# Ledger of designs, part 10: VH-VL binders against q0aze0

Target 1, 268 residues: q0aze0
Amino acid sequence: MKIILVNNRFKENTEKKAQEIAGQLSALNVEVIIDNGLDEPYAGTVDFIMVLGGDGTMLRAARRYGQRAIPVLGVNMGTVGFLSNIEINELAEYLPLILREEYSLEARMMLEVAVFQQQSLLTRVFCLNELLLRSNSPRMLSFALEISGQKLEPYRGDGLIVSTTTGSTAYSLSAGGPIADPQLDAFIVTPVASHIINKRPLVVSPEREISLHLLEEREAIIGIDGQIKMDFGAENRVLIKRAPHPLLMVNLKAKPFFTSIDRSLQRQ
Below, E stands for the ipSAE of ESMFold2; O stands for the ipSAE of OpenDDE; V2 stands for 0.75 times the mean of E and O plus 0.25 times the DockQ between their complexes.

## First folded at step 28 (VH-VL; framework fv_ixekizumab)

Design t28 (at its last look DockQ between E and O 0.01; V2 from the best seeds 0.00; counts 0 for: pae E 17.9 > 2, placed apart)
Fold by OpenDDE, look of step 28:
Structure t28 (fold): chain C 268 residues (1-268), chain A 120 residues (1-120), chain B 112 residues (1-112)
Amino acid sequence: as target 1 above (268 residues)
Amino acid sequence: QVQLVQSGAEVKKPGSSVKVSCKASGYTFRNYGISWVRQAPGQGLEWMGGIIPIFGDTDYNQRFKGRVTITADESTSTAYMELSSLRSEDTAVYYCARERYDSSGYFDYWGQGTLVTVSS
Amino acid sequence: DIVMTQTPLSLSVTPGQPASISCRSSQSLLHSDGDTYLHWYLQKPGQSPQLLIYKVSNRFSGVPDRFSGSGSGTDFTLKISRVEAEDVGVYYCMQSTQTPYTFGQGTKLEIK
């Protein structure tokens, strides 16, 4: 068995723990690769991905490895989030099950985001949470939204979020988007500070394609999962599709999603 | 099945223009790109430019110095390539091809080609 | 522009024998998105080009498994494990990592 440990090099606790776990796994004749974000994603074949940290680390892991259809386990290390399944102190207990592949998988839809400069593809990214288009100035944007060839009325506002159901509890939620069951596959299109006060979010079938472009010569930015940022102008287009592969999240421990959401909302 | 059917052969004089059509069928026209590639007699392939119907955006090979115009009519699922100021060196078979622009562009289906002959 | 160089330009092969075509680019074809956009086409005599391999090593639908592609960075190879009569034609590599898209010179494959 070969396992990738994904952690954040900027968090000493996760780095140390990754080394410790690597040692433990090696003692069990498991081959281990550590990915702390410093290097390019590991290109070799692996059987399992263990993410040590919080939601941010999981998002990075998903972008780096999600397209490879590898089981991904989130191991929380004392952070608040929705993407971890077990706690670090529970790892020893569940490790035998992991090694025997005695776990269930939950498929989570990812986005395929393609940004173009005319005919040229600038970048293509798979992401777990959302794509954000927002103004790079205090001025509102005017942009076009097209869904499966249907041109909607132009949007005016600070921006727009296209999120997965997994991402519904992330930035989309803060922008007034609906909370979605993560077991449901759908796009959530949430306006950010629309000039139309009651502009409603859209829930869109995962079979559809979403395209965005600016209707005026203004500077904007594209954000992906809050971790990737790129300039977006009048000559750029973005196309959002369902990723061809879902993220396969390991489910070792049942977690009550809706109860957790209620608790989280009470804290806000 | 995916098909690209091009217009017939053309004979043109130097300095004139030619407009070749490419009718697409068997797929959603606006969701894929159309690129144009030409091949001079006994020579290799040369990319001329492309269009993405869903965006209406075009990209051209600058080697043609603005002589190429590519358009698309979604209502008829037809792409067009117009080449102006024709020269003898423009004598070639012109191909349209469906472009997978979402993968920075490879051509998975090709038209049958259109021979354009430029002669005085 | 990225220059694509194929070798050899001509290849004569006995049926049943393997064939190998090299394609070299003047710069790396690794795109910023992490993929490498190198493709192979075959143009049979009197026909339009047809896609064989896309993104270095993926066989297009209907392409026999005797065709394989490999490589990285600036060096790529198309291999035919057992050449058949129907494989006669001109093979082209193409890059689409950046515009303008550019093709190799072509490699003419003939049967001995």
Scores: ipSAE 0.008, ipTM 0.491, lowest interface PAE 11.2, mean pLDDT 91
Fold by ESMFold2, look of step 28:
Structure t28 (fold): chain C 268 residues (1-268), chain A 120 residues (1-120), chain B 112 residues (1-112)
Amino acid sequence: as target 1 above (268 residues)
Amino acid sequence: QVQLVQSGAEVKKPGSSVKVSCKASGYTFRNYGISWVRQAPGQGLEWMGGIIPIFGDTDYNQRFKGRVTITADESTSTAYMELSSLRSEDTAVYYCARERYDSSGYFDYWGQGTLVTVSS
Amino acid sequence: DIVMTQTPLSLSVTPGQPASISCRSSQSLLHSDGDTYLHWYLQKPGQSPQLLIYKVSNRFSGVPDRFSGSGSGTDFTLKISRVEAEDVGVYYCMQSTQTPYTFGQGTKLEIK
């Protein structure tokens, strides 16, 4: 059995725990590949991915490995997250089940984001939470949103968020979007400080294609999961679709979604 | 034009706290990170931490984490850095700087610096 | 923490002559997103630092083309093809590939 152990090198306790866990797994004849974010993603065949840390580390794992249809387990290191399933102090209890593959999987929709310059594809990236289009200057953006070829009235404001249901509790929520059940597949389109009256958040079928482009020359940024930023200008377009493969999240321990958002909202 | 304007110089006693402000103008405040960097007299630069207002994320250099609090007020476009339990070695010029992208970027615009002198 | 080491720590340069500053990191600065987050700043006497070069080789707006950056992995260089009086100050490299962000110790450039 070969496992990728994803950590965040910038969090000291996840690095130390990753080394400890790698040693424990090696003693059980499990081959461990550590991905701390510094090297290229492991390209070989892998049976399981274990993510040590919070939601940010899971987001990186999803971008790196989410399209490979590999089970991904989130292991929380102390702070309650939306994307973790078990706590680090529970890992020893659940490890036999992991090794015997006695767990269920929950599919989480991902976005496929394709950025073009004129007609040429510049890059294609995947994300678990959201794409953020925002101004990179004091000026508002004027931009067009199209949904499956249907042109909506132009937007004017600070930007727009296109989120998965998993991302509904991330930046979309802060911009006034709804909390969505992550078991649903949908796009959530949330305006950021829109100056156009009646531009409300939209919930859109995952079969739709969403495109964005600027209507005026402005400096803008596309943000991916709050972790990747790309320049975006009037020469660019972005196309957003449901990714070909969902993130396959391991479920070892029942984790009530609606109870956890109550706790998260109290912490805000 | 992007501008970061910091509060004035301060003289503090050991054991007290200081709170330095950094008022931003000429850009959409919440869309960029603000980092704090200090420079002791005659010495180099040391990153203290930063905040990304739109994402709500803060990050601290572990050497300061227990003593540094960084906040942002979007309504006034102002970031703050508070350093507690001041010591003589905290005498330095404190800069705020705008981080262009994702806290892992570069500092394109800097404030004028705030001299904090800690003396008994 | 990633340690950034600059050499030399001090330069005296005749006006019009080239200058070169080396920056070495204790580990690769190549980020998983494919970018290398190595930047150069100049702090002129009595002033705040100012950005010269970002992500190894990109000149910031308003920076003269006599400044250039190069390098990869752990080894980076800032070059000034023709030093002018306005170039006096302390030059710092900085990595932002991971937190904490860290600076080199600085290279003081003086005119002979």
Scores: ipSAE 0.000, ipTM 0.398, lowest interface PAE 17.9, mean pLDDT 86
ESMFold2 (binder alone), look of step 28: mean pLDDT 92; pTM 0.951

## First folded at step 29 (VH-VL; framework fv_ixekizumab)

Design t29 (at its last look DockQ between E and O 0.81; V2 from the best seeds 0.00; counts 0 for: pae E 9.4 > 2)
Fold by ESMFold2, look of step 29:
Structure t29 (fold): chain C 268 residues (1-268), chain A 120 residues (1-120), chain B 112 residues (1-112)
Amino acid sequence: as target 1 above (268 residues)
Amino acid sequence: QVQLVQSGAEVKKPGSSVKVSCKASGGTFRSYGISWVRQAPGQGLEWMGGIIPIFGDADYNQRFKGRVTITADESTSTAYMELSSLRSEDTAVYYCARERYDSSGYFDYWGQGTLVTVSS
Amino acid sequence: DIVMTQTPLSLSVTPGQPASISCRSSQSLLHSDGDTYLHWYLQKPGQSPQLLIYKVSNRFSGVPDRFSGSGSGTDFTLKISRVEAEDVGVYYCMQSTQTPYTFGQGTKLEIK
């Protein structure tokens, strides 16, 4: 059995705990790869991914490994977020179930984001929460949104968020979008500080194709999961689709989404 | 089932223009790129350019230096390639080919080809 | 422009025997997104090209498992483990890591 342990190199207790867990697993003849963010993602075959930390560390793991259909377990080491399943002090108790593969999986939709300059692909990335288009200057943006060939009236404002249902509790929520059940597959399209009132958030079928481009020259940025930024200008286009594979989240301990929502939001 | 059907063969005089059509069916026209590739008799393949219909912008091989115009009409699911200022060296079979919208770069389906003959 | 060089340009193969075609690029085909955009096509006599292998080693749907691709960086190989009569035609490698997309010169496969 081979496992990847994902931690955050800037959180000292996660690094020490990752080494401790790696030693314990190695003693059980489990091969362990540690991903602290410094190296390229591990390319070889693995059976399981364990994320030590909060939602931010899970977002990085999802971007690195989410398209590979590998079970991913969130292990909380501090403030409880939306993406952890068990606490670190419970890991020893659940480890036998993990090794015997006695757990259920919950699928979470991801976005496939392709950024172009004309027809040339600049980059392709997968994300769990959202793509943010925003102004990078005091001036507002004027931009076009197209959904499956349907051109909407131009947008004017600070930007736009295209999120998954999992991302509905992140930046989309702050911009006025709805909280969505993460078990649903959908796009949530949320305007940021729209110039006109009739631009409301949209909930869109995951089968749609979403495109964005600027209608005039402006300094803009695309943000991915709040962790990756890239410049975006009038010669750029972005296409957004449902990613080929969902993130497969491990479910060892019941974590009721709706009864815990207020507490989880207060901690983030 | 994805299918690309091109317009028929043409015979043209030097200095004129030709416009070849490529009608797509069995898939989402706007989500895939359409590239144009030509092949002179007995020779290899040469990429001319391509378009992703949802974006509307085309990319060109600079070797053709403004002689090629590539367009798409989403309402008819048809891409077009127009080559101007024809020369005898432009005698070739012209293919359209489909590419994934994220510029994955491989051509999974090809049209049947259109022979364009440029002669005196 | 990235120059693609195929060797050999022609080969004759006894049915049932293996064949190997090399493709070399003038610069690395590794894209910044982590993928390598090197593809192989077969053009059978009188037909349009058809995709065999995409992104170095992935067989396209319906392509027999006797076809395989390998390589990295600037050096790539298409192998046919046992050549059959249906494999006659011209084989092309193509890069799409950057525009303009470029093809190798082609390798003509004949059976004797």
Scores: ipSAE 0.006, ipTM 0.584, lowest interface PAE 9.4, mean pLDDT 87
Fold by OpenDDE, look of step 29:
Structure t29 (fold): chain C 268 residues (1-268), chain A 120 residues (1-120), chain B 112 residues (1-112)
Amino acid sequence: as target 1 above (268 residues)
Amino acid sequence: QVQLVQSGAEVKKPGSSVKVSCKASGGTFRSYGISWVRQAPGQGLEWMGGIIPIFGDADYNQRFKGRVTITADESTSTAYMELSSLRSEDTAVYYCARERYDSSGYFDYWGQGTLVTVSS
Amino acid sequence: DIVMTQTPLSLSVTPGQPASISCRSSQSLLHSDGDTYLHWYLQKPGQSPQLLIYKVSNRFSGVPDRFSGSGSGTDFTLKISRVEAEDVGVYYCMQSTQTPYTFGQGTKLEIK
């Protein structure tokens, strides 16, 4: 068995723990690769990914490895989040099940985000939570939203979020989006401070495609999972689709999503 | 089954313009780009430009210096390539191809080609 | 523009024997998104080009497994494990890492 341990290089406690766990796994004849985000994603074949940390680390891991159809386990390091399945102090208990591959998988839809300049592809990213388009100034943006060829009335506001159901408890929620059942596949399209008061979030089929572009010569920012940022102008277009592969999240322990929402949100 | 059907052969005089059509069927027109590639007799392939219908923006090979205009009509699932100020060197078979632009532009399906002959 | 250089420009192969075509780019074809956008096409006599390999090593649907692609950076190779009569034509590599997209000169494959 070969396992990638994903941690955050900027969090010393996770680094130390990663080394410790690596040692333990090695003692059990498990090959371990540690990914602290410093280097390029490991290109070799692996059987399991263990994410040590919070939701941010999971999001990074999903972007780096999610397209490879590898089971990903979130191991919380004492932070509040929605994406971890077990706590670090529970790892020893569940380790035998991991090694025997006795776990269930939950498929989580990811976004495929493609940013263009005219016809040229600037970047393509798979992400677990959301794409954010926001103004880079105190002024509101005017932008066009198109869903499967249907052109909506122009949006005017601070920005727009396109989120997965997984991401519904992230920035989309702060912007007034609905909390979505993570067992659903859907896009959540949430306006950010829309000039139109009654502009409501949209729940969109994962079979549809979403395109965005600015209607004015202004600069904006594209944000991915709150971690990747890039400039976005009038000459750019963004296309959002369902990723061809879902993230395979390991489910070792039952985690009641809806009963834990209040607790998790209060601590964020 | 995806098919790209192009308009018929053209014979043009120098200085004139030609407009070639490419009708797509068997797939979603908006979900892909359409690129144009030409091939002079006995020569290789040259990318002229392309369009992404969903965005409406076209990209061009600057080597053509503005002589190429690429458009798309979503209502008919048809892309067009117009080449102006024709010269003898423009004699070639012109291909349209479906572009997987989300995967940075490989061409998975091609039209049958349109021969454009420029002669005085 | 990225210049694509193929070698050889022509080759004659006995049926059943392997063939190899090289494609070199003037700069790295590694895209900022982490992928490498080098593709291979075959143009059979009197026909339109057809996709063989996309993104270095992925066979297109319907392409026989005797075709394989490999490489990285600036050096790429198309291999045919055992050439058949139907493989006759001109092979082109193409980059789409940046516009304008550019093709190699083509490699003409003939049967001995």
Scores: ipSAE 0.011, ipTM 0.522, lowest interface PAE 8.9, mean pLDDT 90
ESMFold2 (binder alone), look of step 29: mean pLDDT 91; pTM 0.944

## First folded at step 30 (VH-VL; framework fv_ixekizumab)

Design t30 (at its last look DockQ between E and O 0.42; V2 from the best seeds 0.00; counts 0 for: pae E 12.7 > 2)
Fold by OpenDDE, look of step 30:
Structure t30 (fold): chain C 268 residues (1-268), chain A 120 residues (1-120), chain B 112 residues (1-112)
Amino acid sequence: as target 1 above (268 residues)
Amino acid sequence: QVQLVQSGAEVKKPGSSVKVSCKASGYTFRSYGISWVRQAPGQGLEWMGGIIPIFGDADYNQRFKGRVTITADESTSTAYMELSSLRSEDTAVYYCAREPYDSSGYFDYWGQGTLVTVSS
Amino acid sequence: DIVMTQTPLSLSVTPGQPASISCRSSQSLLHSDGDTYLHWYLQKPGQSPQLLIYKVSNRFSGVPDRFSGSGSGTDFTLKISRVEAEDVGVYYCMQSTQTPYTFGQGTKLEIK
């Protein structure tokens, strides 16, 4: 068995723990690759991905490995989040199940985000949570939203979020989007501070395609999962589709989503 | 089946303009790009530019220095390429070609070509 | 602009024998999205170009399995395992990693 341990090199506690776990796994004749984000994603075949840290680390892991159909386990290390399945102190208990591949998987839809410069593809990214289009100035944006060829009325506001159902509890939630069942595949389109006070979020079929572009010569940015940032101008277009492969999240421990989110919201 | 049917051969004088049409059928027109590629007699292929109908924006090979205009009419599923300030060197067969929507840059279907002859 | 260089520019092949065409780019064709946008076309005499291989190694629909593409970075190869009479024409490599898209000079394949 080969396992990738994904951690955050900027969090020393996760680095130390990754080394510790790597040692333990090696003692059990498991091959271990540590990915702390410093190097390119590991290109070889692996059987399991263990993410040590919080939601941010999981998002990075998803972008790096999510299209490879590899089971991904979130191991929380004391942070508040929605993407971890077990706590670090529980790892020893569940390790035998992992090694025996006795776990269930939950498929989570990801976004395929393509950014264009006119006809030229600038970049293509797969992400677990959301794409954000927002103004790079105090001024509102004017932008066009098209859903499967249907052109909506122009949007004016600070920006727009296109989120997966997984991402519904992330930035989309802060912007007033609905909480979505992670077992549901759908796009959530949430306006960010629209000049139309009651501009409603949209829940869109995963079979549809979403296109965005600016209607004015203004500076904007594209944000992906809060970790990737790109400049976005009038000459750019973004196309959002359902990723061809979902993230396979490991479910070792039952984690009731709706009770968890309710509890989380009460803490805020 | 996918078909790209281009307009007929043109004979033009130097300094004039030519507009070649490419009518698409057998697929969703707006969901694929159309590129134009020309080929001078006995020469290789040269990409002129392309358009993605859904975006409405065209990009161009800057070697043409603004002489090329590419448009698309979704209502008729027709793409157009206009070349102005024609020169003898513009004598060529002009092809339209379909490009996947994801801008992968390969051309999976081609028109039959349009010969444009520029002569005094 | 990315310059595409094909070698050879012409080749004569006995039917049933293999053929190989090289295409080199002036810079890496690996795109930031992880894909390599190198494609191969065949233009048969008196016809429009037709797609053979896209993204280095993917055969287009209807293309015989005797055609194969390989390579990475700046070096690419089109191979024909057994050349047939219908394979006569000019072969072009093309890059679409960045605009403007550029073609190789073409390789003329003839039958001996």
Scores: ipSAE 0.014, ipTM 0.512, lowest interface PAE 8.4, mean pLDDT 92
Fold by ESMFold2, look of step 30:
Structure t30 (fold): chain C 268 residues (1-268), chain A 120 residues (1-120), chain B 112 residues (1-112)
Amino acid sequence: as target 1 above (268 residues)
Amino acid sequence: QVQLVQSGAEVKKPGSSVKVSCKASGYTFRSYGISWVRQAPGQGLEWMGGIIPIFGDADYNQRFKGRVTITADESTSTAYMELSSLRSEDTAVYYCAREPYDSSGYFDYWGQGTLVTVSS
Amino acid sequence: DIVMTQTPLSLSVTPGQPASISCRSSQSLLHSDGDTYLHWYLQKPGQSPQLLIYKVSNRFSGVPDRFSGSGSGTDFTLKISRVEAEDVGVYYCMQSTQTPYTFGQGTKLEIK
C-alpha cells in the first residue's frame, strides 16, 4: 500500500505530526510519500491520500490529486472546517479501517478551469471551491457570461464567482450566494458587488459549459480556491465545466452538514 | 456521431489562394476547437493553426505567417482554412481535426482530407 | 518549437509479434497543469490519421487493448503487444504542451 501524506511545511506542528504518522505507517509496511507543498506533485501510482490540516490544505490536495480517482481523507489538526472527516486524535482509532479499505466514499464535484490567451491554452486547473473573477483596480468590470452558448445580459460590478456546491460556504456565501448541499452537483454563479440589481445568483446544471470574458480593457484577476491568482485581461477567455472526476472524499465518521452548519460557519 | 466533412480536391496556380471548408456535425460546434493539419506527398504531418469558434480569433503556426486565415461560421457549423500566396511546396492534403475541450491539444476526429495541388 | 524524434522510422513485424515505437521530445512535455500532452496517431494506408493514445497512456474509445503508451518527461513509447494486419500504417507522436503543436517524423509499420 502506498499513501501520500499531504501537509503544509509552514505549519510546524503539522510537519512534525506528518513525520510521526509517516513513521507509524512505515512500521506497518506502508510506503509513504510526504507532500508538504514545496515540490511538484508526486507523479507515481498511490492508493490513498491523507490530508493533515484544514480546508486550505485539502484544497491544495484536491488541486494536485483530485483527478486521479484516489480516496482522500481529511484529518483535522485543530481548525474546524467543512472538508475534514476525522480529528487527528482519532487517527489511531480509524487507522485499521483505512488499511483494510473499510470506508465509504463521498463524491464532491470539482471545476475544470481552462484559461486562454486568444486560442492558446495558458493553463488548465481543477478546483474544489470556486473560480473568482475580480477587478484589480478601483474600476468596476464589464464582462460577459455565457452558459452553454446562451449569452446573458452583460455584467457590471467587482466580479463574479463560479463555485461548486462544496464552495457554496466559501467566498460565494460572502458574496450573497446560497448555501448548497454538497451532495448536489451544480454550479453556483454569484455576482460580486453587481451594479445591475437584477443580476441574482444562478444555480446551474453541472452539464453546462460556462465562459467568461471582459467587454472592456480592465485589470482583472482570476482566482482559484483563493490559492492561485492569474492576471486576466480583455485578450483572455476562461472556460469552466465539471471536472472529469470528482474528489473522492473518505467517510469514516458521520459529519452532519445541516445540524452543524452555523457552528462551522462561526468557526471559519 | 461526430463527423467532419471537407470540401473537394482543388488544383491551383502559384500565387493564388485556396479556401477549404470543414462541415461539422454530431456535437456542439462552437465549444470545440478545430485545427488544420497538412501533409505534403510522402511527408509527415504539420499543424497550421486552429480556432475555437466561441472565441472567434484563430491561433496560427508562425511557419505560415500571414498566409493562413482560419475562421468558423457557427450558423452552418463550418470551419474554413484559407491559404494565400500559394507555392508549389503547398501541395498537400489538408485535414481539419477536432480538439476536445476537456483534453486540450489532441485530435479525436479528423476530416477525410482535401488534396490541394499547386501547379503551374 | 519542440522537436519530436521517432525511432525507428520504419519497422517490419511478423504477425503476432510485439512492436515498440519510441518518441523523444527536445524538452519536457509536462504542462503546468500537471498533465503531459503527448499523443499517438495511426494513419492507415489511404486514410486520415486516427487517434490511438492521448496524454501518454490513455487509449481512445474503440482502440484495442493491445495498444499501450508509456513514458514521461521527454521519453515516450507506444507498444503493440501482438501486431495484426490491420495495424499497418504510419504511426505519429504529437505534442500539444505548447504551440505550435508538433509531430514526430512517423514510423512506418509493415507486416512481413
Scores: ipSAE 0.000, ipTM 0.491, lowest interface PAE 12.7, mean pLDDT 87
ESMFold2 (binder alone), look of step 30: mean pLDDT 93; pTM 0.951

